# Designs tried in a protein design chat: VH-VL binders against q95uq1. Part 10

Target 1, 197 residues: q95uq1
Amino acid sequence: MSDNHEEESNVPAYVPGKHVSVDQLKQQDAEDEALKRYKESLLGTGVHAPKDDPRKLVIKEMKIQIEGRPDTIYPLDTKELIKEMKTKPFVLKESCHYKITLTFNIQHDIVSGLKQTNTVYRKGIKVSTEKHMLGSFAPQALAHSVTNPRHGWEEAPSGMLARGSYTAKVVFTDDDNEEHLSVEYAFSIKSDWKSDD
Below, E stands for the ipSAE of ESMFold2; O stands for the ipSAE of OpenDDE; V2 stands for 0.75 times the mean of E and O plus 0.25 times the DockQ between their complexes.

## First folded at step 1 (VH-VL)

Design z06 (framework fv_zilovertamab)
Fold by ESMFold2-Fast, scan of step 1:
Structure z06 (fold): chain C 197 residues (1-197), chain A 120 residues (1-120), chain B 107 residues (1-107)
Amino acid sequence: as target 1 above (197 residues)
Amino acid sequence: QVQLQESGPGLVKPSQTLSLTCTVSGYTFTNYYIHWVRQAPGQGLEWMGIIYPSGGSTSYAQKFKDRLTISKDTSKNQVVLTMTNMDPVDTATYYCAREGSYYTDWFDPWGHGTLVTVSS
Amino acid sequence: DIVMTQTPLSLPVTPGEPASISCRASQSVSTYLAWYQQKPGQAPRLLIYGASNRATGIPPRFSGSGYGTDFTLTINNIESEDAAYYFCQQGYSLPYTFGEGTKVEIK
């Protein structure tokens, strides 16, 4: 949570390319049944995005799960909720076990190589920057879900220097370097839970 | 580096169709939303419509939806505005403008603008 | 549609004075508010985005503030080159809408 890890640069497993629309993929493969079936299995059927919503990435919620405590859920599917998130900090007790789940929809096009860059600040000073590859995702009726860590729990830092208030900014980008979303949030690390937490 | 350039006729007669082209350079064309905004002489800015990156989905302001079409030609790095049944009140400078992903929600850069006069 | 109302529509100022322009939205737009400067014969130029962030290349005398429905663009120690129209724009929902514009005139 305050780790400084650089994601591998230079040698992507996939060379970034142009975005390809769902309609273009289906149309190009109309005469090749096997390829058509394969692409339709990735895209699903009957996926429609609102005309007034240009977003390719719509985060429905961020869920902070702490072992032995109720989930904290932040709905993020509107611009106002995204901006208000930083006024609603969550608390992590030193050494607690936690995980964070993002639930989201993809609209309009397949998003290839969705990446998350999370930068944490303490009193305006950058403390850490963490980058994580989330994967490639297609438009579909059911929301996608990504949990970090994938299995088990992450352990919150401990110690006097770790305790305090933090702010963070997470930016979502893809293989085409398109920036999809930026969210600011706040949290604190404390020696014990508040009585009403 | 990054630039948008409008081009098209400076004069259109009433009832004719307007066609304007926005030529894009200096960035990955499919990463950005392109908007059309117009400004009548001495008046404010009026949003007309948007074309989405890659797929070409569009959305238009209600007052234009029955006569406005925005399309793109990815091979030429161009966005095209087509508006039918032009009227003298459509006299304006027409701009194309770039919006990043959903979290940017503003226009940067703008094209230079092209003045279209609708007169007989 | 979200209606954006600017006040004043005309603002005469002398060099060195501060200038303040207000923008009010008919419903909350959170911080999804931008300000543009437009000089005669030119395209609009982005000044402020996200209500308070200065765009690249914009002098520090320009600042923005506000949240929800009430926003302000402030130009401290105004210079003669700042004579222009200024427009606010909400990016909260489509259709995007602009204020009427404020003409800043240097006396």
Scores: ipSAE 0.006, ipTM 0.483, lowest interface PAE 10.3, mean pLDDT 80

Design z07 (framework fv_zilovertamab)
Fold by ESMFold2-Fast, scan of step 1:
Structure z07 (fold): chain C 197 residues (1-197), chain A 120 residues (1-120), chain B 107 residues (1-107)
Amino acid sequence: as target 1 above (197 residues)
Amino acid sequence: QVQLQESGPGLVKPSQTLSLTCTVSGYAFTSYYIHWVRQAPGQGLEWMGIINPSGGRTSYAQKFKDRLTISKDTSKNQVVLTMTNMDPVDTATYYCARGGLTYHYYMDVWGHGTLVTVSS
Amino acid sequence: DIVMTQTPLSLPVTPGEPASISCRASQSVNSYLAWYQQKPGQAPRLLIYDASNRATGIPPRFSGSGYGTDFTLTINNIESEDAAYYFCQQRDSWPLTFGEGTKVEIK
């Protein structure tokens, strides 16, 4: 983050340069076998990170699921696809039931205290901010997934004042306040579905 | 054996500063979150704040934000709670508790608690 | 702040009976909810995390369920040693918040 917004993030304040790698975590516990096993259970099988890709969090896709409608899937595995997200809006009908799933890989070392901040704007004005503390994630071959809401469905708002175009920004940060990912997307709330939605 | 133990004064006068220490043993201190939670006599649990494994980040409940500091002394395996301007309503048993890697912000290991009475 | 409301506040039960405690959040906490047990003179003990997972060493008679805003802790075939206060806690967002507590009393 360019500004010092540790307090606004509602997470512990960050001190840069104190991040601990997977190897350092294991080394710190050399004399404590129980703690070593605990960390190893979270860190998985020691998946090797690609040396040519410095990203710790690699998003694969964003999936918009709407009850009774086909899923909309946005591949996001490149920086270019992430930048293009907001030019490809999806539509939510008033009162529809929906959920959003982000699928991602963790590389290089464990990410502790991954936090997702989702801010929604309408006509340039911030209308909501949601912050979710997701937990700790280890490098592994199988991708991780985070769904909002975690269980069930979220209901889209209704009414003439709710209808219109929206933009949203999702930011992933960790306990060390490292920003791993930022994705902007767009959507609209309408009284009826478009013909091809 | 994983243990957390609170220590500090049992009695604090109104307007004074409270300092409590949580001493950690049986595991590598720098790998876990430490919470402070208090419980007034006959009342429920109240979360106060947390410090991250590196000791560089803290988060506090709004009620305490202007007078509470949580800090970490890695060389001593201690977390210190400092709270200024104590008032009789701050009389409570104070607990430190560990947030584990798997459990993260949940509290899987607790100290026994230390009673702090605020009176003149 | 997310407010956690527990019902009932007091629950008398006979050994061998099931006990159920409800916890309601003022807004969705997804499944980021835990249950703690506290016996007189003791520190709290983690029972259930992420709404339905038993913590290490917790007997199978304890179970949790729910998501969103509505959660239940169930103790099947209650034993006399289960007389205690029970607290729910959300960790979806800062600050972390606890319910008021439910006192389970053995008749």
Scores: ipSAE 0.011, ipTM 0.559, lowest interface PAE 8.5, mean pLDDT 81

## First folded at step 2 (VH-VL; framework fv_sonavibart)

Design s08a (at its last look DockQ between E and O 0.02; V2 from the best seeds 0.00; counts 0 for: pae E 12.3 > 2, grease 22.2 > 18.9, placed apart)
Fold by ESMFold2, look of step 2:
Structure s08a (fold): chain C 197 residues (1-197), chain A 127 residues (1-127), chain B 103 residues (1-103)
Amino acid sequence: as target 1 above (197 residues)
Amino acid sequence: QVQLQQSGPGLVKPSQTLSLTCAISGDSVSSYSAAWNWIRQSPSRGLEWLGRTYYRSTWYNDYAESVKSRITINPDTSKNQFSLQLNSVTPEDTAVYYCARVGYSSGWYEDYYMDVWGQGTMVTVSS
Amino acid sequence: DIQMTQSPSSLSASVGDRVTITCRTSQSIYSYLNWYQQKPGKAPKLLIYAASSLQSGVPSRFSGSGSGTDFTLTISSLQPEDFATYYCQQDYTFGQGTKVEIK
């Protein structure tokens, strides 16, 4: 009934200048390659999973949308990129409105009763745990995308007690209690977008 | 603790078939978290990947282009081993042959590193 | 089809020296580069995976760095057991090796 489609990339085009320095040229080459890899990951997520990859759930991207600001996008298509998330915290201004979209592929076999458990810590102490039932997924060419909250926006906490640095861990498990993915990430809540941590 | 034990003849005549076997202990040849490889090493071309076999709901094989027309890699689940057959050998196939495991304990596609190796088998192709 | 070049092809060093070996690729491989050690008559042994991750049981004097096209294996203080040949690897391709010999 529905046709297959993939979401268009919104990253800007890169156009190098004619007379750039050697240092600028090397940096421009690295930026071009990163952009190309990101676009290829999004365009091919549903049909290009390697056959030797044992994963049933393959995460592709986490996107943080903040009302009135550019999106923050984490490509998560490699083990290195997932490992790096905890070293690249995103910033939420207190009381800002945001939502988080996760893009993933299911391969090889059905995953029944997939649930997401997100645990947030502050200075090593658990602050909250939230669970979201995502449903059952069969392998398909088109990547799956889930957004929390599903409707409207989430509001970041505010006040002196809420400000600070946070770490978090999101875990995906199924009805058979098999863990499919675990991602550690970090964020901070600040009084303004450019204030200190 | 995964271990690989190789066996097979060390001398093969030109035009014959080289046949080697790699026995696995501490893991299963049908493990979703592994792939099973053959590599050879000679002074003239160094370390050269030849091919692999692995199980993902069915069996898959990938072979290096340089040997694709002559190579077969077969798993054997009952004996928990996998084999190499290289047909129509020439003296240029003289090398030390290794079997190796690629472990996907994290399940990542980009993890093409061989974490366990067999002891190696010197194979000489000569009259 | 990605070409790999290790440098140097051989070097002489003394116990306690800092040793640096490089591997360069013809195209970006991000961080998907691995390092192996091989002693005469033995199979290669994995040291570093994903450019910088230390394999279990490998001494901390070994470290890896780099991304894109340029990668480095460093031995901070060479030990007698480190005299060997070292190989970089990505996907199905190995570098030509770097032999580390006693001076």
Scores: ipSAE 0.000, ipTM 0.490, lowest interface PAE 12.3, mean pLDDT 80
Fold by OpenDDE, look of step 2:
Structure s08a (fold): chain C 197 residues (1-197), chain A 127 residues (1-127), chain B 103 residues (1-103)
Amino acid sequence: as target 1 above (197 residues)
Amino acid sequence: QVQLQQSGPGLVKPSQTLSLTCAISGDSVSSYSAAWNWIRQSPSRGLEWLGRTYYRSTWYNDYAESVKSRITINPDTSKNQFSLQLNSVTPEDTAVYYCARVGYSSGWYEDYYMDVWGQGTMVTVSS
Amino acid sequence: DIQMTQSPSSLSASVGDRVTITCRTSQSIYSYLNWYQQKPGKAPKLLIYAASSLQSGVPSRFSGSGSGTDFTLTISSLQPEDFATYYCQQDYTFGQGTKVEIK
């Protein structure tokens, strides 16, 4: 009579924290060392926010990592580069393992409950939607980096029907459903890395 | 020309399962250029999207949150049709039900338009 | 969830009139706005897709315009067969409808 204790994985329900502004955090007299550490972890050592850029989230780079292949890097420092990215599709060999890393800065204030929504299209028709809760991010000197999937690799689809050109849109939203960033990119699934399909 | 023909009972008892079928002609249920939808219409709730099924190297289903726990949309490639099952119906599920196709689109954004509709099926939930 | 608001909910017009219906959306992320006509006892009929593209077989007196969150359906010269209810739609959400009645 083997008592299979089903370990109820109590994944703590992500309770969206109250939006606390950086200014509010700065004013809180950290009598509590734990609060001070938390504050330091959030505020970092030197957040220089540009006065002429009101954006809270600024994307810097998208990196496509493919197992056994060189990385594809899209610099996204300017609006022009963001617009140009969709005209430069990357190639995924069918059944390859890949992941996507986005690098971004947070400016001015904490972005709470940042959510990434990735939607893939084929011929303008939605193929898939993936939603990723990224968490809360504070302004820091170093850019934040998020990789999807967080662990392991995503497998590119395979087969004759999977091959072709795709477009995708990534949208970043916070707990208030404010859209901070939208980027579009393109890719192709091919049978081989060299195939001019 | 693409046509959708609906079939199924117009009367369902409370707590039972509503079942409808939509037969496709002039297109394939597994078309990469289409998605197959169920929509209902009532005076109280207006036009309400319920869900869809579509093939993109694999089968996908999307369901409205309002019915997600009770709804199943299944394709049948052998008959070139798709079905709606709505479990545990109540009088609130009384409506005209439509199947509809989202047709071919292009560009970066999904043109989520229903270009072909079934004739509609009035379904009454009554004891 | 996308919220959609049509204006007006109903209007009275005469044959030959210019009719304008507006639709406001809360957000536009993945899909464009579409317009449908529905007559009593019939399924909705697609008129306009992608905000301004006229569906095949739809008369040219119908036109769609707008961008972002504000969209408009226009009937340049109302015909007797145009008395119906009109709906805007984006993604999985439909507007509440606008009934065009004979004055």
Scores: ipSAE 0.011, ipTM 0.544, lowest interface PAE 8.3, mean pLDDT 84
ESMFold2 (binder alone), look of step 2: mean pLDDT 89; pTM 0.926

Design s08b (at its last look DockQ between E and O 0.38; V2 from the best seeds 0.00; counts 0 for: pae O 10.2 > 2)
Fold by OpenDDE, look of step 2:
Structure s08b (fold): chain C 197 residues (1-197), chain A 127 residues (1-127), chain B 103 residues (1-103)
Amino acid sequence: as target 1 above (197 residues)
Amino acid sequence: QVQLQQSGPGLVKPSQTLSLTCAISGDSVSSYSAAWNWIRQSPSRGLEWLGRTYYRSTWYNDYAESVKSRITINPDTSKNQFSLQLNSVTPEDTAVYYCARVGYSSTWYEDYYMDVWGQGTMVTVSS
Amino acid sequence: DIQMTQSPSSLSASVGDRVTITCRTSQSIRSYLNWYQQKPGKAPKLLIYAASSLQSGVPSRFSGSGSGTDFTLTISSLQPEDFATYYCQQDYTFGQGTKVEIK
């Protein structure tokens, strides 16, 4: 009777780190070289946030990557582009492999425990909700990019019932449940890339 | 509910300083989701934005070019208010002055709408 | 500097009328156009933000539309309380206003 002790892989519960403001980080005496490096790694060199933009998270781009197909890129630099994105659905062939990459800047302060909630609707009815913990992000000169899934590909659903038009809403929230971003987009699942179905 | 209450004199002599205060209730002057503005209105110039103060890890001020050399907008965190000072006034500065909040919406991300206004203060520049 | 032009500068209408006000901006910027209502002796009141979003508490007879440099405020059925001056705004620039008067 071999007691298969299933080692419960205790994935350490992500304890949200104490919110340390960028200002607090800047005021900490650089006497510790390790701390300086840490600060530099977090804050980068010469990161200037626009004065007129109060946002902590600024979306720049959404990229749809489909295996064997050209990327679909939505620039999201303006409100108009964000608003128009939902009127320009991308196409997913049923059973295709795809992933979504979001590119964004962090401004003014560290965003801790950033969470992405993606809700998909069909004909106004919620069909799925996915939540992804993205992590904590500091202001940097280079934009951050997150890809879902992080590894591999998502498979588009297949079948007659799967085909059709969908809308989705992505919401970004932090550990304090502050909503930083809400973006709506649309897509269609089709039997073929060329099919007008 | 967010409210703005203005106070200050309605009569100022030429070359003197116009001073107004806007008290905030229901929000913080140091809110990252807000900017605090002064606007004036006159028949000759219509609605004219004068400037703003806002907190984004530090305090910032932006002023309209037309008044930049004469204007100061100061926050007071202890009283949760912000003020307007306009130096060297002339009769052309006669107007109704408003304080207003520019809000932030997570849906629209970058907002420049003024969703809350003070009651307005008529300021007359006269000898 | 952004220039804003409203059309018309004034109009006369009757209760129940459909009223349309246009605003043209000199530049397309990141910020959407907003609409305000102002009554005599009162501060402007936000009606529409982001071109087409109705501010909370504003009657549904008000609507905004447009994109780029051309925007429109519509009152589907003018009510007695709607006689006022309307302003468009983008960034920190206001239009000259449109006075809606009783016919």
Scores: ipSAE 0.005, ipTM 0.552, lowest interface PAE 10.2, mean pLDDT 84
Fold by ESMFold2, look of step 2:
Structure s08b (fold): chain C 197 residues (1-197), chain A 127 residues (1-127), chain B 103 residues (1-103)
Amino acid sequence: as target 1 above (197 residues)
Amino acid sequence: QVQLQQSGPGLVKPSQTLSLTCAISGDSVSSYSAAWNWIRQSPSRGLEWLGRTYYRSTWYNDYAESVKSRITINPDTSKNQFSLQLNSVTPEDTAVYYCARVGYSSTWYEDYYMDVWGQGTMVTVSS
Amino acid sequence: DIQMTQSPSSLSASVGDRVTITCRTSQSIRSYLNWYQQKPGKAPKLLIYAASSLQSGVPSRFSGSGSGTDFTLTISSLQPEDFATYYCQQDYTFGQGTKVEIK
C-alpha cells in the first residue's frame, strides 16, 4: 500500500534563510478570501496546537514495514511510549527487505530544511550514521510522514557478525540547526523471525 | 545562563494595584521553549502559583482561579521582560512575589518545573 | 484536584545523616513530580525534576525516586548547607514543605 500522507502533502518549497510564521502567512493577501482559504488548508491542524506545547515537530508513530510480513507499529503519543522504544525492540531477519516510516505533526510554524539523522549503535559503538534531507513542512490537517528509503526497500545485513542487538537514535534538525526531535529505539537482526540468535 | 531580575514597590495601599516587573537575560520572553510565571509565598498560603504568559505564534495567558478576576500578566518583547498587575489588593495579598521560568525540551513539554527564579520582592499591603 | 501530602512536616538531623522526605499524591501523576530547596530569605531552587532527574549544579548527594503516587527525595549525607525547607510540586501545585533543622 502507498503512503498517502507523504505523496498528498503540498508543502512549500525550501527557501534558504527565510522563516515565515503561521500568522504572517494568514495575513498575506488577506483581501483574497479564496486564496486565504486555500493557504489555511495547506497550514492544516497544527494551527490549533495546544498553547503550552513549544514543539514545532510532534512525533506520532514509527512504523517498520517488512516485505511479506505485517507492519510493526509504535504509537508515540505519550512520553512513556517514546521512552519505551528502547525496551521493545523490533526484529529484522537477516537479508529481509524493510522500510521505516515516521509520522509527525508540524505545529505553530513552518519548519524549513528539515534533516533526519539516524545513528545506529552496536554494543555501545557507533556503526553507522545516515542523513536524509526531508524538505520543508507546514502545519496541516493530516500528519506528515517520511519513509526511508523513499523508493524500494532497504536490505538488512546478514552473517554472524551482523546478528545481534542494536540501538539507534533518530534526530530531526532544521536548516538553522535547531533540534526538533530526538527518539531512541532498538532492534535486533536474527537468522529467522523466531530465532534466539 | 538565564537570569531573572525583579523590580517594583514593596508597599501598596489597600484597593490599589500591585505592579511588578521581571527582566530576563540569557533567554527571550518570546521563546517557544519557555513559559513565564508569577508565584507568591506567605505564611498562611505557602507557595501559590498566580499565572503565566507565553508565546506560541501568539501570546497566551493562564491565571489561577483565585486571582483570575484581578490579575494581568503582560510580556514586553522590546524590553525582554514580563509584568504582574494585581488590582484591588487587600492585606491578604501581602507576600513575597517571585517570577519564574518553566523550560521545555524538544521532545516533550509536560514537565512544569520552574528552573530559574527571580530574587523575590516582599510586598506589604497596608494603609 | 490532586491532593499532595509531604512527610514529615519537619525533621531534626545531624550533619552526615541520611535524610528522606516523601510526597504522596491522591492520584497518579506518573513521573511529573519536582523537588525544590528554599533557604530563609531566598527563592526556591530546583533540585529534581521528573521525579529523578538531577538539575544541573545540584550536588550528587541529592536524589529522587518514585512514580505514580509515591515519591521520595533523599540526601545521602546531610551537609551544613542542606538545612532548609524542601517542597514537592506537580503542575502548578506545591506541597506544604518539609523543614530540615539542625538536631
Scores: ipSAE 0.011, ipTM 0.525, lowest interface PAE 9.1, mean pLDDT 81
ESMFold2 (binder alone), look of step 2: mean pLDDT 89; pTM 0.923

## First folded at step 4 (VH-VL)

Design a01 (framework fv_pimurutamab)
Fold by ESMFold2-Fast, scan of step 4:
Structure a01 (fold): chain C 197 residues (1-197), chain A 117 residues (1-117), chain B 107 residues (1-107)
Amino acid sequence: as target 1 above (197 residues)
Amino acid sequence: EVQLVESGGGLVQPGGSLRLSCAASGFTVSSYYMHWVRQAPGKGLEWLGVIYPGGSTDYGNEFTSRFTISRDNAKNSLYLQMNSLRAEDTAVYYCATYSSGWPFDYWGQGTMVTVSS
Amino acid sequence: EIVLTQSPATLSLSPGERATLSCRASQSVDSYLAWYQQKPGQAPRLLIKDASKRATGIPARFSGSGSGTDFTLTISSLEPEDFAVYYCQQRDNWPYTFGGGTKVEIK
């Protein structure tokens, strides 16, 4: 049984020190300086985001690798290039093996639990929604790179019902449910490659 | 013909700065990923950084605070600004382009930077 | 990042002999591997792209093979101008990394 539950009106008058000692002040300043140097050593110089760019997520490029075919690369490092992506559809052959790599920078603060939600449409009808966890990323000079799938290849759908034109929307969010970016694109699934594809 | 020509190398004291230039002909630099790669005497190839078609840059972690890549599309040229140089920065510096899906790869002849007291 | 390990570090051979150079990746790079040749005082020169495709102007004696994590560059019969350092590079995942190089030198 604890004897410390009683409220005590007879608590002795206890006035905390009015002034902090010079020694304590200097110790606090030294600890603040040590923490600052430690953070600077982890982040380095030159990792400062441009003050005119509020973006936390900057996609540098999206690369589509298809087994046995030339890569399809979309530079996405400006807002204008992102808007243009939907006008530049790519082609997947039925059952082809492919993978997609995103190269990106994080600015301002660490982004925890970055994920992408990809929704695919056909004639306005939603045909699939897939979510992929990318991970947690810190600001750094060297861009981060994530490939999906992490190992091997994805296989494109096949069959008469799969062939046709598609549009898609990918949305990037984090653990705080903050939406960082949305990109629209288009693609087609065909029975065979054209000679100039 | 495609050609890359570096210039601006030389002898510099530790703590000094240099700006290297890379003049391109036969293609448009703004349409390619333009890289800087260095090689210390007797050592292997070390990637330094890149400027993307859209104009943004990326660097190896060792180079982030001291080196800056830029380009001038009107002059079809690439630049590397090097600050706070150290003896270990002594190397031949190459500009190069290697892009996924392109049928070719191009390198300049290199320019020698010697950092010595 | 993907680490590329080249072996041997040095290969001592005579003209006319076959050279076999190895490049191993820390994880699969599928077929997205290139080989470069560098002669003293010169810039690197692309030899092979996509593991096995010769670059324009590269002699038939140079061939590349492999996929996934294990790759080989073969020079079927060494010419005097082939004594050089050879580097592999992967372009499957960013950053595009180089191997440490193999020096092919005269025995």
Scores: ipSAE 0.266, ipTM 0.664, lowest interface PAE 4.6, mean pLDDT 82

Design a02 (framework fv_pimurutamab)
Fold by ESMFold2-Fast, scan of step 4:
Structure a02 (fold): chain C 197 residues (1-197), chain A 117 residues (1-117), chain B 107 residues (1-107)
Amino acid sequence: as target 1 above (197 residues)
Amino acid sequence: EVQLVESGGGLVQPGGSLRLSCAASGFTVSSYYMHWVRQAPGKGLEWLGVIYPGGSTDYGNEFTSRFTISRDNAKNSLYLQMNSLRAEDTAVYYCATYSSGWPFDYWGQGTMVTVSS
Amino acid sequence: EIVLTQSPATLSLSPGERATLSCRASQSVDSYLAWYQQKPGQAPRLLIKDASNRAKGIPARFSGSGSGTDFTLTISSLEPEDFAVYYCQQRDNWPYTFGGGTKVEIK
């Protein structure tokens, strides 16, 4: 499971958001109905995120697509589902082609320069650390989606030393180094698919 | 056998509200992504929204303020609450899901909503 | 969002003829493209998934091809029951969008 660093250099440069909250913009425009409707059309219901839910990043799902195989989909829209993810490992066959899509909402404020840091472990030993820039995202009702790799497929490692069980931790941060979410997951690399995989 | 059966459609006045139901059998709705798709007479398919296994929802931007998707796991049913209805909401409303992966391989037969004075 | 453009909007043919329907994506969807058939008064029916894989029970006369941005649905020899509207859908990127449809009608 290696990430394609070409995607980082191909990510469009986003101008960092100035630190004005979505709620402040909404309140300021209340007396001007046309401007308020325009703001709402840009920001969707993300502007109305619950006060009791302080999360700025809400992962809806992580989808692992393997060429020629059924998709593996992890709903991650609750804390309980996130904690369960590492108990439900996925399998990659040596040299298989795969890609991972993350679907998520942003709440409360614009998140500038969202990035993920993925660290992979084997038997408690760090094997790799990869960073990917996802972009800048505004609150809206419709979820955002990011796929890695952006084009084509990633190829799973091969060979005797690559086979085995892995755990991983992905951490989502932004340009202000705020940590939004941490997810732990597990996977294995095997020489062939089993009939029940 | 997997079945989805919509109900609750009918004639409603502009500005009115209506709640559609989708009864599922042969599978458990809480384990799947449940979608609503609509189709105006003579027009194409338009995705409206989804409820995820965890219970959170996503909507097309046009629908966010007026439409709400929910489910009742005990009744194995999906719902669409429609408020502030307009003539352009006149359509057949389908519930749909996937049995494995995407795309939609299971659809209900649809329920017709007519918004007219 | 990814926009899917289907052409032609209407295809007028006789039974026994070959039908070729196109679906073009505004950006690459790899092979994550499905085709549906819809008859008047009925729900859509899945025909093809992942660009070229026929769904269970779909006759062999239906075939899909393409990758990236250009996709084709082919009906090798039209049967009377094949006169319907056909929709493509991409599932590469959220939201999963539908094309505008191609109506296959009797000449």
Scores: ipSAE 0.026, ipTM 0.592, lowest interface PAE 7.5, mean pLDDT 81

